# VHH binders against o14958, part 19

Target 1, 349 residues: o14958
Amino acid sequence: LNFPTYDGKDRVVSLSEKNFKQVLKKYDLLCLYYHEPVSSDKVTQKQFQLKEIVLELVAQVLEHKAIGFVMVDAKKEAKLAKKLGFDEEGSLYILKGDRTIEFDGEFAADVLVEFLLDLIEDPVEIISSKLEVQAFERIEDYIKLIGFFKSEDSEYYKAFEEAAEHFQPYIKFFATFDKGVAKKLSLKMNEVDFYEPFMDEPIAIPNKPYTEEELVEFVKEHQRPTLRRLRPEEMFETWEDDLNGIHIVAFAEKSDPDGYEFLEILKQVARDNTDNPDLSILWIDPDDFPLLVAYWEKTFKIDLFRPQIGVVNVTDADSVWMEIPDDDDLPTAEELEDWIEDVLSGKIN
Short names: E, the ipSAE of ESMFold2; O, the ipSAE of OpenDDE; V2, 0.75 times the mean of E and O plus 0.25 times the DockQ between their complexes.

## First folded at step 4 (VHH)

Design c03 (framework vhh_podentamig1)
Fold by ESMFold2-Fast, scan of step 4:
Structure c03 (fold): chain B 349 residues (1-349), chain A 116 residues (1-116)
Amino acid sequence: as target 1 above (349 residues)
Amino acid sequence: EVQLVESGGGLVQPGRSLTLSCAASGFTFSSYAYGWYRQAPGKQRELVAAISGGSTLYADSVKGRFTISRDNAKNSIYLQMNSLRPEDTALYYCARESGLWGFDYWGQGTQVTVSS
C-alpha cells in the first residue's frame, strides 16, 4: 500500500467540554468519531481499537494539513454530544466551520483521506487561466457547475458559494471572475452552467440571477444523470437512488483497453438518450472496490474485469446480464440501446 | 435481531494453525451465505473466504491454507487457518450475505496475531 506504517505517535485526542474550544480553533476541519462507551467485552474493545488505529493512520498521513482527529465518548461527554448535534453512536462526523457533516462512506483509511482532502478545500474553485480551463474541461465523471460573477463580493457569487456548501464534496462547484475565461466557456454575467457527468454540453440554469435556494433546488432535481460513476464515498446513497426497483449496472475497468472502449460506448448511448427520464446507467470500475470484487463475481456469476452490462434488482440483487463473449467484438451503441430498451420495456425480466 | 459472534482468535507463532468460529442467532441460518473478512490496521477490509451452501470461495493469498465450513445444525461458521504467516495478522470478521453490498450483518471481530 502507499500508506506508511503507523509510527506509534498518538494523534487522536479525546474531546471534552474542557478542550473543545481550543481544538476547534486549532484546526480547519475536525474529524470526530462518536462512539458508544467501551465495554469490558474484549470483542467490542478490539473493534474500537481497530477504528482508533484507522483514525491514527489517517491523522499521520494528513499531519501537514490543519485537520484534527478526535473521539467523543457518548456516555462521558453526553452534554457535548447534545450541544454538537450528535445522535448516531458509531458514526464519523466532520466539523467544518458551522457545518456538521456525517460521513456515509466506508470506514477505511484511503476513503477517509480522500474525503477529508476534498472537504478542506474551499467549496468553490476559482478558474482564472487557460490552463485552469483545460483542467476544468478534463473533469468528466462528476456533476460540476461553473458560474461567472462580477467579483467575490457579488451577492450572486455569495449565493452560489452557499449553494456549493450543500453538496461538498460530492458535486464540484467552479466560478470565474475573468471575462476571457467566461467567453471561452460561453458564460454570461451571473450565469451558471450545469454539467452532467460525461456530457459534452452543459445545461444553462434558467432565470439568472439565482438565490441559494434556487440553485440548491435545481441541483437536487438533477441528481440522477443518464450515466454516473459509483464511488466508494457515496455508494450507499447512490444504490438507494434506484428507478423502479432496479439499476442498470455496467462494469468497465477504465485502465484496460476493452473497458476503456466499452465506457466510450456507454458515454455515446448516454449522450443520445438524455431525454429519457427512465434511463440511468450506473458505471462501476471494479478497481475502486477491491473488497467487493470476489463477492460480486460470485453473486452475479460474471467476470468483473471484462466489459459487462446488466439489470440488477435493488432488493435481492437478482440480475440479468447482456451476453458479450470473450472473443467477440464489443456491442455497438445501437445494439446496447436495443438491449436497454428491452430492459426498460420489461421484455428482459 | 441478527447476531454474529466470533471466537477462537489469539496469538500464534508462524507456521501454526488456528480455528475461528462464528455463532449466529436471530434468523434462519441455513437460508444464507457467509463470509470471513479480515482487516489489518490502516488497511481496507478484505474478503478471506466465503461459503454458499456447499460452494466455497477463497482469496488468492489464503487459497490452499484456509478452509471455510458451516454447520447448519449448530448455526455456526468456521475458518480453519493453516500455515499462518505474519501477514495474516488482522481482526477477523464473520458476515452474513446481504446481496449487492456483499455482507450486511457483521460480527464484532476476533483478533489474530501471528508473531514469534
Scores: ipSAE 0.006, ipTM 0.264, lowest interface PAE 9.1, mean pLDDT 82

Design c04 (framework vhh_podentamig1)
Fold by ESMFold2-Fast, scan of step 4:
Structure c04 (fold): chain B 349 residues (1-349), chain A 116 residues (1-116)
Amino acid sequence: as target 1 above (349 residues)
Amino acid sequence: EVQLVESGGGLVQPGRSLTLSCAASGFTFSSYAYGWYRQAPGKQRELVAAISGGSTLYADSVKGRFTISRDNAKNSIYLQMNSLRPEDTALYYCAKGTYLWSGDYWGQGTQVTVSS
């Protein structure tokens, strides 16, 4: 995304108790910078101005969207900040309806534009045709849910929509009101199916119909799948979500034939081991992380020109990698399962 | 915009210790990953150590000798360097990342020279 030159128009407003209600009514999303009090110190003033410029550029790029950009002074508007639940000075918060989201990515215009564009979308995507069912079925590397409801006015659809808002933009929720679509997906009225990444079959969430709280709880309990893709936007949270101080990490470039084949082997191993709560494999496509490839090769002493799988200690990055000779075929699913079993039993450290 | 200021470099004899400090401002410090990179003359800049939350990573050349730490109350990152070798001679940079181990913002660097 090529950013335009700043046009000099002020699109970022100072939020106060006086204007808060009008601003909330005007916008679908509110991007709020909760900032330290600006002192007479030149360094602090310059830092504040640079962040203000970032917000102005984002506001200019998104000016045709119903997104507001505001700033809140932590000292001057302490009462408002407390009312809204802001407690970390220097942070960006996004308000969407009744939801407050703390933005934990880089304070950079391109990152903010992408994040806000994802959040402005409706939390539930409606599927109403055979072609859309086929598109849905092709999504394999995300957690996804789909529900069948009578209509948008259904109390059960409203509960589903509210649950979806809890996980936006990270988990995508789908719904259908069409009986033909529901039959193709084997969905009964008010049923929601949960798809783990790379699995052939969904899990029908038990005890329909559901409340918002029941759906949210189920999703929270199933957020660590047997095989998951590392995404740049979630890298920090994913890395901290380790099992027993380790990650089983698999590197495979999907666009490369060997990488593609290795990923298919990983999928088979995951499908055969969904009942093992001690197994969580993190797939990394090096193409998603061009700045980290050289670092990973040096740190782990591996060649990312070919597929790799290993165990990484989250504290020290000490690692052990499965030996895959250059001239040999990729490991079979059985060979990979044997290696993983040795890792989980502590025979490999 | 992020501001990072490195300090603590200098001339030191082989086998001795040195502590580098990085003072950070202009963002929510505790929300980000940080790393120490170094660049020797004529070589590419390389990652030496990284910290994200409670997790740390070290280059093989420094494992067991260097320790990265953070002080969220002081908005500071530290690199404790023990058993220094001539090969550790480089400009050392502090970086904040968008990705767990990537450096998006750099300080000016602090020179470390290990020589007798």
Scores: ipSAE 0.000, ipTM 0.192, lowest interface PAE 14.7, mean pLDDT 80

Design c05 (framework vhh_podentamig1)
Fold by ESMFold2-Fast, scan of step 4:
Structure c05 (fold): chain B 349 residues (1-349), chain A 116 residues (1-116)
Amino acid sequence: as target 1 above (349 residues)
Amino acid sequence: EVQLVESGGGLVQPGRSLTLSCAASGFTFSSYAYGWYRQAPGKQRELVAAISGGSTLYADSVKGRFTISRDNAKNSIYLQMNSLRPEDTALYYCARSEGWLGFDYWGQGTQVTVSS
């Protein structure tokens, strides 16, 4: 992703009780940096300026969208912050309608752009054509849900839409009101199908029709898939979840033939082992993390020019990697499954 | 309070040397990995060097010229920059890493300008 150079235009506004109602009405999405009071300390001033530059660059790139960028001083605007639910100084908050979402990704322009583009969409994407079904079917690296409902006015669709708000933008919610689309996806009226990443077959959520609470509970119970992709916009949340454990990590560049083939092998192993609650593989595409590739290569003592799979201690980076011959032989699905079984049984660590 | 403070930047002629320092406070220094990044005007931030325990890593553009080191007793990271070139002109950042998870805290940066 090539970003333009900053053009010098100030697109980030200081938010106050005087202007917040007007600003909230003007934009579909409001990206808000809730910051510590800027002190006379040069270090604090420099850090503030660097974050302000990131926000200015993001605002420039997304200039054509109805997205506002603002800063809120924690001391000066304490009343406004409390009213809007801000309690963590130094954080980015995104306001969408009556929702307040805290951004927990890397404070980098490209990461923030992708996050905001995902959030500006409605929580539920409506699929109304067979062409849109093809686009839906091509999304394989996210948890996704799709429901069939009578109309937007359906009480069951409203429950589904409310449930979607709990997981935006990390989980993709889709709905259709079209009988042809529902038939193509084998969806019954008021039925919701849950797709784990990289799985061919969905899980039909039992006991339709659903309340908001029933859908939220089901999704929470199924958030740890057998194979998942690491996302830059959720890195810190993902890391916090894994801080206490040994994790199986696979590196594969999807744009490289060997990486593509290795990913297909990982998908096959995952599909064959969905019933193993101890198995969770984190796939990392090095192309998504250009600043970390060299760091990972030296830390793990591996070559990311080729596919790799290993077991990593998340906190101290102690790791063991599967031996893959230098003659470009990739492991078979069976060989990979045998190695994983040895890892999970404690024979390899 | 986690804090990283860079120092040692300045103006220098091509072919000369500079040593950058990064002082860390507010946490157990020896438990973390560290990196030096740089950003030139109009360019994306790039990794220059990293250190995890005793293992070091360098960008191809600086290999053989720059050396990263750490002093756990002084809670400090250093970047020794030899044979400086005009293209090394950038704002240099120190960063802390929680193991393999990536860099979670950054310093404010120190400016290095290489010109004749």
Scores: ipSAE 0.013, ipTM 0.352, lowest interface PAE 8.2, mean pLDDT 81

Design c06 (framework vhh_podentamig1; at its last look DockQ between E and O 0.45; V2 from the best seeds 0.00; counts 0 for: pae E 6.8 > 2)
Fold by ESMFold2-Fast, scan of step 4:
Structure c06 (fold): chain B 349 residues (1-349), chain A 116 residues (1-116)
Amino acid sequence: as target 1 above (349 residues)
Amino acid sequence: EVQLVESGGGLVQPGRSLTLSCAASGFTFSSYAYGWYRQAPGKQRELVAAISGGSTLYADSVKGRFTISRDNAKNSIYLQMNSLRPEDTALYYCARETGFWGYDYWGQGTQVTVSS
């Protein structure tokens, strides 16, 4: 997406006790920056202004949507913040109906636009045609669920929709009420299938029909797939979801032929190891993090113009990287598995 | 949200002492290494002192005069500055020095001016 230059129109308003009820009624979604009082210090003033500009640009791009953008001063509006449940200064909160979502990603205009566009949609996407089934099947880099229900008035569909709200927009929830669609996806009535990213076959969630709580617990227990993409909109939360203080990190630029091929190898490793709870690979496309590329290259002493895989300590980023010579072919899935096992077992330091 | 907030700066005469404090919040303090950096007018930021676990490092210009310490229970690091000199005049920054994100989380800085 090409972002326009800021047009100078103020679309971000200060939220207060006087206007909050009216503002909450006006918008389907409210994007709220809960900030520390702006001091006379030049550095904090500039940081605040940079975040204001990001919010103004996002508001400009999304002006055709029913999304409001507001700021709340933590000191001036302490009573309102307490009433709405805001307790972390410097955080971005999104209010959707009775739900408050804390944004845990990069504070950047493109990241926020994508996040908000996903959130303004219904938590469940309905699939009713063959073309829509094909589109569903092509989504491979998200956790996704699909359920078959009698109708939108079904108590089981409502439980499913409520479960979906817990994970929007990070996990994709789909449903169908059409028997033909259900047959194509091998779904029985009230069955929900769970897809890990990059897997060909789903897991049928056992013991249908489900309550909201049962679906939420199943998803929470299965949120660490064998292969997952690091996304700017959830990057901090994903990084904190480590295995024994480490991440297996794979850098591959999907738009580059070598990166594309390496990603296919990673998918094969993941598919062959779905039953291994000690294997979780975090794929990072450097194109998603252009400002971090130079830092990562210097810190890890690697070249991100080519695919890389390593094991990284979550706390201090101490790391071990697989040697892939410039003039050599990419490793096979078996070679990659062997290297990962050797590093995790301590045979390679 | 990750925050580092410095305090304790001020105007002091040469030969006096100051203690700078840095209060950290929004993350597990005990898991990280920390540093004090300073930036004099017209110069780049330079490392003054660093602490990782129980190990410390000092710039040659401050070695023997400054002491860095940490208090994990208070989520704070400190810089004890003794025998201050006019050349110690700078904006002092607290930083978290390690991490995957390349965000060396920096405080806003606290001004130290050494002048008679």
Scores: ipSAE 0.231, ipTM 0.551, lowest interface PAE 2.6, mean pLDDT 84
Fold by ESMFold2, look of step 5:
Structure c06 (fold): chain B 349 residues (1-349), chain A 116 residues (1-116)
Amino acid sequence: as target 1 above (349 residues)
Amino acid sequence: EVQLVESGGGLVQPGRSLTLSCAASGFTFSSYAYGWYRQAPGKQRELVAAISGGSTLYADSVKGRFTISRDNAKNSIYLQMNSLRPEDTALYYCARETGFWGYDYWGQGTQVTVSS
């Protein structure tokens, strides 16, 4: 995305009990910065101004959308914050209808713009043609669900749509009303299939038809895929979802031939080990995090222009990396599985 | 209390030099790594140069023309920009880096404009 120069217009509004209902009615979606009181401390004032500038730029870029941008002072508006369920000062919250969504990604203009654009779209994408089925099938790197329903008026479709709102924009929900599409995907009426990233076969969610609550619970129970892509819009939430205080991290640049090949090996390992609850690999494409590449290379003493896999402590940056010589073939799936076994057993760390 | 303040930006002709400064306060300066980043209108913010201890890293587009340095006694980071080109026109930020996620504080930026 090409961002314009900030034009200096003030678009971010201070929210209070007095104006909250009016502001909420004006916009389909409210992007809300819940901040600590700005003290006389010059450093705190500058950090607040930096966050405000990011929000003002995002508001400028999205000014033709029905999105409001607001700030809430945690001290002055403590009653409003408790009413809305805010629990972490310094966090960004998005109010969409009756839902409050905490933003757990990088506080950056480009990340926020794409996150908000995803959130204003419908939570369920309708598939009605063979070409759209093929596009759905090509999505490998997201958790995705697809259901077959009689129509948009079906109570089971409405439950599915409500469940989708809980996970928007992180988990992709699809639906069809077309019997031809359903036959192509082997979907029965009111059935919902769940796809773990990089797996060939979905899980048919048991006991159709479903309530919203049953769908939400199933998705929550299955949110730790064996291989998952780290994305800027959810990076902090994904990072906090650790196993025993560590992450197994794999760097693979998809656009590079060696990175692409290494990613294919990771997919094979994931497919062969999907039943291991102790294994979850975070795939990071360095192209998604250009500002962190230099930092990671220096901190971890690795070369991110080549594939890398290691284990990282979640509390600090202590890490151990598998040796992958740049003049040899990439490790086989078996060699990688052996290294992973050593990590999980504690022989490496 | 953490503060990073950039200065030294301005309008310069192509081929000229400029030195950017970043003054740090409110923390133990020598305990951190630092980077200079830039954002041209309509583009993503990109790394220009980084420094940690005695080690430096440069973006390919500036390698050989720009030099990052630090002065622990003055709590300051510098970017010496030589042989400036119109493509170097951007808002330049300094940043403090720590942990897995790198960037915990940014300056507000200083504008560099390179034009005839």
Scores: ipSAE 0.015, ipTM 0.391, lowest interface PAE 6.8, mean pLDDT 83
Fold by OpenDDE, look of step 5:
Structure c06 (fold): chain B 349 residues (1-349), chain A 116 residues (1-116)
Amino acid sequence: as target 1 above (349 residues)
Amino acid sequence: EVQLVESGGGLVQPGRSLTLSCAASGFTFSSYAYGWYRQAPGKQRELVAAISGGSTLYADSVKGRFTISRDNAKNSIYLQMNSLRPEDTALYYCARETGFWGYDYWGQGTQVTVSS
């Protein structure tokens, strides 16, 4: 995505109790930056300006969309913030209907644009053709759900759709009303299947038909995959979801033959250990984070042109990395599994 | 209070040199790594150079032209910029580097403009 230069137009508006109702009526989607008071300190002012500029650029790029962009001063508009349920200064919130979605990813224009574009989409994608089934099946690095329902008017579909709104756009929800599609996917009426990332077989959610609450609860209980891809749009949220203060991190460039092979080995390890609730591997494709590659190489003293796997402490970024010889041989699944077991047992820390 | 204060920016002609300084206070200077970042209008912030202990790292675009250094006695980081180009025009930031995400504190930034 190519971004234009900032055209100097002010599109981001300060939100207050005075203009709040008007702004909400004007936009179907509202992007809200909840920020701390801006002091007279030059450092604080410039930092704020940097955030504002990013938002202005996003607003400019998405000008043709019905998206509003506003800022809320936590001190000046404390009453309004409380009313809206804002609790974390420095956070970006998206108001969509009666929903409030917190953005906890990279505060970058390209990331925000993509995030917002995804959010504008319907929370459930309808599959009605073989081609769409194939597209669905190709998605491997997202949690995805698919349900078969009688029709769009089905109360169970409506429940499914409502459930989807809780996780959009981070988890993908699909549905079909087509009997042929359902047969292809081995779905029964009102059945919803849950797909963990990189797993070949889904889990049929038990006790169909489902209420919204049942679906939401199930997804929340299963939203930590054994292997998951780190994404810029949720990078901080994902990182906060550590296990026992650590992350097992695997760097692999999917577009590189060695990286691709390494990732396939990781997938195998994950599949073999999917029943272990204490295991969650964070896969990072360096191509998704070009601005951090140099920093990671420096910080961890690793070469990200090669696949890497290590354990990282979330508090101080202390880390231990698996020794991978500088030859054409990658670790076997067994070797990786052994290393992971050593990490989980505390032998490697 | 942790503070980073940049200085030394300005308007220069292409091919000229400029030295940026970053003064740190409010914490044990020698315990951290540091980096210089820059952000041009409409572009993403990017790492320019980093220093950890005596080790240095440079973006490809500035290798051979820029030099990052530190003075622990002065609690300061420096960026010597030689052979400046118009594409080097940006707001330059000093950052304290820590954690997985690269930084925890930024300076206010100093503007560097390279123009004929």
Scores: ipSAE 0.216, ipTM 0.607, lowest interface PAE 1.2, mean pLDDT 92
ESMFold2 (binder alone), look of step 5: mean pLDDT 82; pTM 0.825

Design c07 (framework vhh_podentamig1)
Fold by ESMFold2-Fast, scan of step 4:
Formats: structure tokens, sequence, C-alpha cells
Structure c07 (fold): chain B 349 residues (1-349), chain A 119 residues (1-119)
């Protein structure tokens, strides 16, 4: 992403008790920088100015969106900050409707632009052609939903769109209003299909038509898939979502032939065991974490130049790894299932 | 922007304990992952311990002897080092990636604090 030169136009507003009600009503999304009082110290002043320039650049790039950018001085506006729930000086908060989202990423223009675009984008992607259906079908490593509705004015589509807002950008919501697309995907009117990552068939969500609350609850109850990819942007939540203090971790480099084949075997095992609530496998592609490869090899005493599967204690990283012969024979799906059953039955470290 | 400042290093006898502290500023402390790294003379820097929300991770060489913890109210992380050995002698660094300690590269490092274990 090439950023333009800052045009000198002030797009970032100081938020105060005097103007906050009008500012909150003006924008669909409000990006708020809650900052320490600006001191007379030149170093602190320069750091504040650099962050202000970042916000101005982001506001310039996103001026075509209904996104507001504001700053709140922690000392001058202490009462307002308490009223709005801001307690971390130096943090960015995004206000979306009645919710407050804390931004935990790097205070950099490109990172902020991408994060805000993910939040302000339409929460539902519309599929209207056979080509778009093919693109939809190729997405396998995310939780995704697709619904068929009469139109955008449908009460049921609006409930679906509101449900999608709760999970943006981590879960992908799609909809179609086209009968041909719906027929190809075997969707009946007002029906929503839920896809777990790497599954070959969806789950039709029961009891259509749905309210927003019913869809949100269904998704929340199905957020721990049998096989999931570890992603940097949500790995902390993923790490805390352990079963009995452990994770079953599979290392496979998708760009390598052996890693690719091992991932296909993992997919098959997952598909055959979707009904086991005690099973959740974390797939880690070492290419996504190059700084951690040497550390993981040393800590776990394994070679990450080949596929591995093991059990890791999330608290102390004590681990047990499946023995895969050095003669390059990958385990079969049945052999993996037997090993997993041994783990779940109490052969855990 | 994140600034990390380590403290608590020093000279200790083998078998004794030492606690390192890392003070973080300029970021949302409670939502970030943090790690303790060390670098001995002539060796590469290695991860010793990491903490992400409620989960901790330790290098094999320090398991059972070192404990990482955090205090979100004080924006600090700690490394409690017990049963110290001469092999633990190194410059100890606190680090975080802002968004994720685990993704691609580390964004922020402290200046380091020296730990020397000798008789």
Amino acid sequence: as target 1 above (349 residues)
Amino acid sequence: EVQLVESGGGLVQPGRSLTLSCAASGSTFSRYAYGWYRQAPGKQRELVAAISYGSTLYADSVKGRFTISRDNAKNSIYLQMNSLRPEDTALYYCATRGYSLWSGSLDYWGQGTQVTVSS
C-alpha cells in the first residue's frame, strides 16, 4: 500500500464533552486515540506529532468512508474518557454503534488502514454469479456462512447482516439473492449454511428463519472447529481456547510436498471426527512464524523441516510428539486417529 | 509505540534466585504477548519464557526453575529465576511484537539487563 503525501488538511478532531454527542452521531465508525497529556518536553511532543501524522494519513486515505478520527486528552477530558470507558492511555479505540473495540496492533498507517477497512467493509459479501460461487467454494481455511434471502430489504437478511457484524473480520459471511446460485449451493429461502474450516460439506443451521441472536449464538457455539489454522492476528485467543490444558499441534509447511500431503491427511481425520467435541487440532505452518522455528525445534526437540504432530501443555510447553519414521513414510489417516485416541484417553504429557 | 525497560539483573552465586522486571509503556499492555530472551557471549539470542494472556511457555533448559508472570495493573512482566547455574549467565531481554510476539518478526525489544552467575 502506497501512501500519498499528507495534503495538510486537518481530518482529526479533538473530542470533548462539548462536541462528543454530535461527533458520535456523524460517523458509522469512530477511531479514537486516547493520549497522555502533551508535555513541554520536546521528545514527547515529537512522538505525539508523529502519531497525529499517522492518524491524519489514515484519515486522508479513508476519507471516502464514513469513518471519523478523533483524539482525547486524558487530563483535559478525564470525565468524558471515564464515561466512554477509556482506561489505557496511548491506545486506539474504535467505536462501532454501541460497542467499543480496542485496537491492539502496531500504531502504523498501513496496519490501521487495513484494520479499519475490515471493520467498515460491508459485513456480508454478496454472491451473484456462478464464477463467484467457485471463488466462495475455494475458501477452506476460514469459518464461513452463506445465506439465501429474497432481497436486501428482507427482515431475515437484515438479521443475518447484523449477526455478521459481531464476527467481522474473523468469520466470513456471504449471501445470495439469486435462485440459480442458491440451487447450486442447495440453499432454500432464508436458509443459512455454516462451514467449518476444511470441511467438505456445510451444516444447515436448523430452525429457519433466524433472528440475529439465534445466528450469533449458533456461531459462538461452533467457534472451536475440529481442525483450525493458527493465525497471528488471533493466536492469543486461540492459545487460551485449549481443551484440558493442552493443544494437539500439527506442523505442516503447505508449500512443501510432504507438508501438503500431511495437511490433506489431517483434513481427512478432521472430516471423519467432526462429532468429537474433545478434538481440536491446531495446524501451524512454520512459514507463518519464521522467527519461532529455531525456538520450537529446540524447545520441542523436533525437526520442522518435516511434518510433526504432538500434544503441547499450554502452561509449560511440555510436549509429546508422534514418532514418524525417518524413511519418509507419513502416517495414514487410521494411524493418526489411533494416536489421537491414545492422547485423548490419557496418554497426555 | 512500545517502550520496554528491564531491571533486576546482577551478580549472583550458583543456586540462588533473582527476579527480573520489565516495565512497558506506550501500548495496551494486557492484550500483548511478552517474552524473555537471553544472549550469552558468543551465542545466538534464545527465547527463555513467554506469556500470552493466561498461557506460558518455557525453554527446556529453564523448565521448573524459571517462572514468567505479569501484573497488568503495573504494566509489568517478571521473570523469577530459581536455582541459577553458571550456564544462565547472559544479557536478558524483554520483548513484544505489539500485535503479536509470534508473527514473523519482533517489533520491540528492551535494552537488556545483565545476569552473571559465578562463584
Scores: ipSAE 0.000, ipTM 0.175, lowest interface PAE 11.8, mean pLDDT 81

Design c08 (framework vhh_podentamig1)
Fold by ESMFold2-Fast, scan of step 4:
Structure c08 (fold): chain B 349 residues (1-349), chain A 118 residues (1-118)
Amino acid sequence: as target 1 above (349 residues)
Amino acid sequence: EVQLVESGGGLVQPGRSLTLSCAASGSTFSRYAYGWYRQAPGKQRELVAAISYGSTLYADSVKGRFTISRDNAKNSIYLQMNSLRPEDTALYYCATRGYEFWSGSDYWGQGTQVTVSS
């Protein structure tokens, strides 16, 4: 997305006890910046102004949607903040109905626009044609679920839709009411299939039909895939979801031939190790994080022009990277598995 | 950005305990990783302990003796130092690297002196 220049119109409102009830009723989504009081320090003022400009740009782009943009001062509106569940100053919260969602991504206009557009959509995408099945099958880098139900009026579909609301926009929920689509996907009535990212075959969720709570519990128990893509809109939450204080990080540009090939090797390793609860690989496409590339290269002393894999300590960013010479072939799946086993056994780092 | 102020240093006898506190101010306290570093005269500054999200890290020389913790409600980081040794004598710094994986902006406190001597 090419963002317009800010047009100077103030679309971000200060939220207070006086106006919050009216604002909450007016919008389908409320994007809320919970901020520390602006001090007289010029550096702090500049940082606040930059974040305010980001919010103004997002509000300008999404002006035609029923999305409100507000700021809450942590000291002036402490009572309101506690009532609405805000406890971290400097954070973005999105209110959708009874849900309060903390935005754990990069505070950038394009990232916020994508996140909000996904949130305003229906939580379940309906598949009714062969072309839509093909599009569904091509989605490989998200956790996705698909259920077959009699109709939208089914109590089991309603439970599925309610479950989907818990995970929007991070997990993709699909449903079909068409017997032909269900047959192509090998779905029985009221059955839901769960797909880990990059896997060829789904897991049929046991004990159909399901309650909302049963579906939510299953998804929460399966949220850490063997291989997952880091996304700008959930980057902090993903980074906090480490195993034993480390992440195995793989850098590969999907648009580059070497990066594409390396990602295929990572997928093979993941498919062969789905039953290993100690293995979680975080794939990062540097094209998604152009402002961080120079920082990562300097900090880790690696060249992101080529694929890289390493182990990074969450606490201090201390890291060890697999040696892949510039003019050498990429590691085989077996060589990667051996290196990963050395990491997990503590022989590395 | 983040400002850090250390306190709790002082003169203490070997084998005793001391608790250091670091008061942080800034926009995203809980999203930052924090560490305690120390520097003895004529030595390089070294990492003693670090905390980020739910994870902690300790230098081998202090593991089992020192404990790092945070209190998000008080915007504070603590270093509980047990079984202190003369070798622990140093100027102790509280520091953050912003978002270490996401940002290289280092913020340092001014330091608090710890002297372990009889």
Scores: ipSAE 0.220, ipTM 0.555, lowest interface PAE 2.4, mean pLDDT 84

